# Ledger of designs, part 28: VHH binders against Acetyl-coenzyme A thioesterase (ACOT12)

Target 1, 210 residues: Acetyl-coenzyme A thioesterase (ACOT12), of Homo sapiens (Human) (q8wyk0r340to549)
Amino acid sequence: CIHWDISKQASLSDSNVEALKKLAAKRGWEVTSTVEKIKIYTLEEHDVLSVWVEKHVGSPAHLAYRLLSDFTKRPLWDPHFVSCEVIDWVSEDDQLYHITCPILNDDKPKDLVVLVSRRKPLKDGNTYTVAVKSVILPSVPPSPQYIRSEIICAGFLIHAIDSNSCIVSYFNHMSASILPYFAGNLGGWSKSIEETAASCIQFLENPPDD
Key: E = the ipSAE of ESMFold2; O = the ipSAE of OpenDDE; V2 = 0.75 times the mean of E and O plus 0.25 times the DockQ between their complexes.

## First folded at step 23 (VHH; framework vhh_6qgx_2)

Design f24 (from e21 with S56T; at its last fold request DockQ between E and O 0.96; V2 from the best seeds 0.83)
Fold by OpenDDE, fold request of step 24:
Structure f24 (fold): chain B 210 residues (1-210), chain A 124 residues (1-124)
Amino acid sequence: as target 1 above (210 residues)
Amino acid sequence: QVQLVESGGGLVQAGGSLRLSCAASGFTFSDYAMAWFRRAPGKEREFVAAINWRGTNTFYTDSVKGRFTISRDHAKNTVSLQMNSLRPEDTAVYYCAAMPKKSYWRYEEEYDYWGQGTRVTVSA
């Protein structure tokens, strides 16, 4: 996990974005499941399982980008999030968040400190990026109330299809150790992913009023 | 009752300085980020500067960087905008705004409370 350094906040943020792009560009993704508008890919590497969840969304890409980049809204559609509070602003497109998760199996709930970095597509491009990674922030140390968890590399790539629809791809580079958090078994894991994806689609297609 | 009251506007010559102040009341000041927006004649309201709820981070629109400084005083529940080296293009009604702990500070729609504005006129 990377230590947050204010003096390097720009480079850290850019690295966040690049890491997600690199993950997405990896070869070897295998289709795990296809359900309605949701397609799940997995990439197994040494001691690492990455997931790619592709969602067909009937919403403009820019709207999806705006909604997904605001992590304070994530608890509204992602059951793995109980709360998400802004810790601080890094830049217009980079934010630090404190996330809490639901209790799983009567354990302590998990929490995370993450950097979220969003980027609009370059000129003539059609891909929005929302990158997420855990950082170590001294101002938010681990607490006995939570098990500090980590996101190595995750985020969203949002590809515009047309003016009213887009593909939202969620990526997560997960260590084997965090897999149980999503489900107690592989079947549950897949189901959980599908449910979350469906919820995400619903959220994006029916955004709440601000 | 929530209230944001701006002061300090006026007429100044180009190159001059003004200090705007906004007095906040009716809400927990420390829970809100504060910002200044401005609306020039014939233009849409635009972001000028923001300061986070802790008062540790500040952000500016490019055109005012190096010239404007936003600050806040938690003891007095005030936010200020020191404007130096003013230019005619800085002429606008300046609005104080308050935003809860939200992700992004540049968007006008994220702000819950607004002042009535104070007019700043910079003559050539």
Scores: ipSAE 0.862, ipTM 0.939, lowest interface PAE 0.5, mean pLDDT 94
Fold by ESMFold2, fold request of step 24:
Structure f24 (fold): chain B 210 residues (1-210), chain A 124 residues (1-124)
Amino acid sequence: as target 1 above (210 residues)
Amino acid sequence: QVQLVESGGGLVQAGGSLRLSCAASGFTFSDYAMAWFRRAPGKEREFVAAINWRGTNTFYTDSVKGRFTISRDHAKNTVSLQMNSLRPEDTAVYYCAAMPKKSYWRYEEEYDYWGQGTRVTVSA
């Protein structure tokens, strides 16, 4: 897990984005479900399972990017998030958040401290990026009321199809400690993942008024 | 009710300095990030500077970095913009704005409260 270092903010943020792009570019992704507008892929790597959920969305890519990169809105559509609050601003496109998650069993709830890094495509590119990674932040240490958990590498790649539609790809490099919060258990993952993806599509196609 | 009142605008020669102030009332100042925006004659309003709710981090548009300094005073509920090395292209109406703890400071629609503006004119 990465310790937050103010003197290396730019490199840590760029590394966050690069990690997501590397995950998405891996070979060996295999489709395990295709339902309506949603395709689910998995990738097994030496006892690690990664998930890729591909969604066709009737919304402009730039709007999906703006909505998905604003993690304060994540609880509006993702039932795995109870709250998501800004800890601080890092840069125009990089922010720190504290996330709380629902209790799944009779345990204490889990929380996360994450860096969210977003990037528009460069001139002539077509892919927006929203990368998420846990960081260790001294000003927000683990507390007794939560079990501090970790996201290794997760996020969204958003590919424009035309001016009114896009493909949103969600990636998550799963560890045992984060599986229940992002994808549900593996035995029931197809239904939980499909429901979360459908909720995401509805949110992006019908965004709330601010 | 909620009010943001800018002051300190005026006429200044290029290379000069000016300090803008914004007095805030009617809301819990420490729960809000503060920003300055400006609108030059015939142009759209643009972001100038922002300061987080704690006053620990500041952010600037590229054209003012190193020349402008945003600060806030939690005892007086004021935000200030110290403007040094002024240029004719800094001529604009400057607006103070307040935003709750949100993700991105550059979206004008995320700001709950706006002042009426104070005019700054920088002569060649």
Scores: ipSAE 0.721, ipTM 0.866, lowest interface PAE 1.0, mean pLDDT 88
ESMFold2, look of step 23: ipSAE 0.691; ipTM 0.865
ESMFold2 (binder alone), look of step 23: mean pLDDT 87; pTM 0.897
OpenDDE, look of step 23: ipSAE 0.834; ipTM 0.927
ESMFold2, fold request of step 24: ipSAE 0.674, 0.410; ipTM 0.849, 0.747
ESMFold2 (binder alone), fold request of step 24: mean pLDDT 87, 87, 87; pTM 0.890, 0.891, 0.895
OpenDDE, fold request of step 24: ipSAE 0.859, 0.859; ipTM 0.938, 0.938

Design ko1 (from e21 with W53S Y104S W105S; at its last look DockQ between E and O 0.02; V2 from the best seeds 0.00; counts 0 for: pae E 20.9 > 2, placed apart)
Fold by ESMFold2, look of step 23:
Structure ko1 (fold): chain B 210 residues (1-210), chain A 124 residues (1-124)
Amino acid sequence: as target 1 above (210 residues)
Amino acid sequence: QVQLVESGGGLVQAGGSLRLSCAASGFTFSDYAMAWFRRAPGKEREFVAAINSRGSNTFYTDSVKGRFTISRDHAKNTVSLQMNSLRPEDTAVYYCAAMPKKSSSRYEEEYDYWGQGTRVTVSA
């Protein structure tokens, strides 16, 4: 996990975005589920499990980008997020968030401190990027109430199809240390991912007015 | 002004079937997504099935997939739930819900209007 350093903001932001693009460009993604407008792929490497959830969405790409870039709205559709609070509006394209997650079993709930870096497409391009990575921020140290957790590389690539539709691809690069837990609950895990993806589609196709 | 009225509940033997109906009035039916929720004795209300405003997409909770079918009839302003292969764990009060959105939702907080419910009892 990297330390947040304002003097290196631009390089940290670019590295965040490039890590997501590199993850998406890897070879070896295998489809594990196709239902309705949702495809789920996995990629298992040496010590890493990654997931890719592709969603066909009846919403303009620029709107999906604005909605998904705003992590304060994430709890409205993603049950894995209890709260998302802005720590710092670093720039128009980079924000720091504190995220809390639901309690599982008798474990303490988890929290995260993340950098969200976003990019609009280049001139004549059609792809929006929302990249997410955990950072260490001394002003928000781990708390006894939570287990400080880590996102290695996650985010959205949003590809415009036409003026009213887009493909939203979610990626998450996870540590192999949690692979046995996911493998043991694969049936339930697949259902949870499908339900979360369906909720995301509904949110993007029926956005709140605020 | 908005009214949702469920009907078709009753007592049925395990393995049997029922068809629930919800008559909608007081809003433009074709602008609303519709859903069924249920509350078993002593439990929280849970999502069962939903259908978007056009009727082109349907969603089901896992325990009812393949057994229940949601449909809507825009000429009669009704939404229906065909319930086949009923089990005792399907015993609940079933509620019809509506929201003014194109896409449906599994979250009850998103639904603006609710019926009074119809009771379904499935005996072993």
Scores: ipSAE 0.000, ipTM 0.109, lowest interface PAE 20.9, mean pLDDT 84
Fold by OpenDDE, look of step 23:
Structure ko1 (fold): chain B 210 residues (1-210), chain A 124 residues (1-124)
Amino acid sequence: as target 1 above (210 residues)
Amino acid sequence: QVQLVESGGGLVQAGGSLRLSCAASGFTFSDYAMAWFRRAPGKEREFVAAINSRGSNTFYTDSVKGRFTISRDHAKNTVSLQMNSLRPEDTAVYYCAAMPKKSSSRYEEEYDYWGQGTRVTVSA
């Protein structure tokens, strides 16, 4: 986990974005599930399992980008998030969040401190990026009320198909120890991912009023 | 020599439960993803469930989700399929399969080793 340094905020944020791109570009992704508008890929490496969830969304890419980059809205569609609060606005495109999660098998709920870095496509590009990783922030130390968890590398790539539709790809580089936290349980892992993806699609296609 | 030996099949009433087991030998168990397939009478073999090499990730065909649970024991070199709320349409010969990849797959052509199968019959 990276220690947050304000003096290096630009490089840390760019590194966050590049890490997600690198994960997405890895070879060896295997299709494990296909359900209507949802496709699930997995990549098993030596000590980590990565998941890729591809969603076909009937919404403009720029709207999906706006909605997904605002993590305060994450609890509205993702059951793995109880709250997401802004700690600090590092820049227009980089924010620090404190996240709390529901209690699963542990006595205490988990929490996270994450950097979210978003980027619009270049002039001729069609891909939006929302990168996420945990950081150590001295102003938000671990609490006895929570188990401090960590996201190594996660986020969204949003590809515009046309003016009214896009592909939303979610990536998560997970260790074996935290997989149950994100998936619920082993037996319901695939189902949980599918349900979350479906909820995400519904949220993006029917956004709530501000 | 590679062997996969299934056990636990039998006759059960609808709504009942069975636990299938597959004992693996002759290869490094921890390097292989494992799966269960089944062949119903008059039908083609179909994917049922799979588990990655570390046992941290599982997948299921839609018709068994919420009812079946695949697991593995590295100490015993076994893969298991807990089948609850069984239905007549679950009647089939169930096969254990292994593939030399870390990730699991739904596609039978990716699995190199197969057991002889164990018969499961669910009566109405």
Scores: ipSAE 0.000, ipTM 0.298, lowest interface PAE 11.1, mean pLDDT 91
ESMFold2 (binder alone), look of step 23: mean pLDDT 90; pTM 0.924

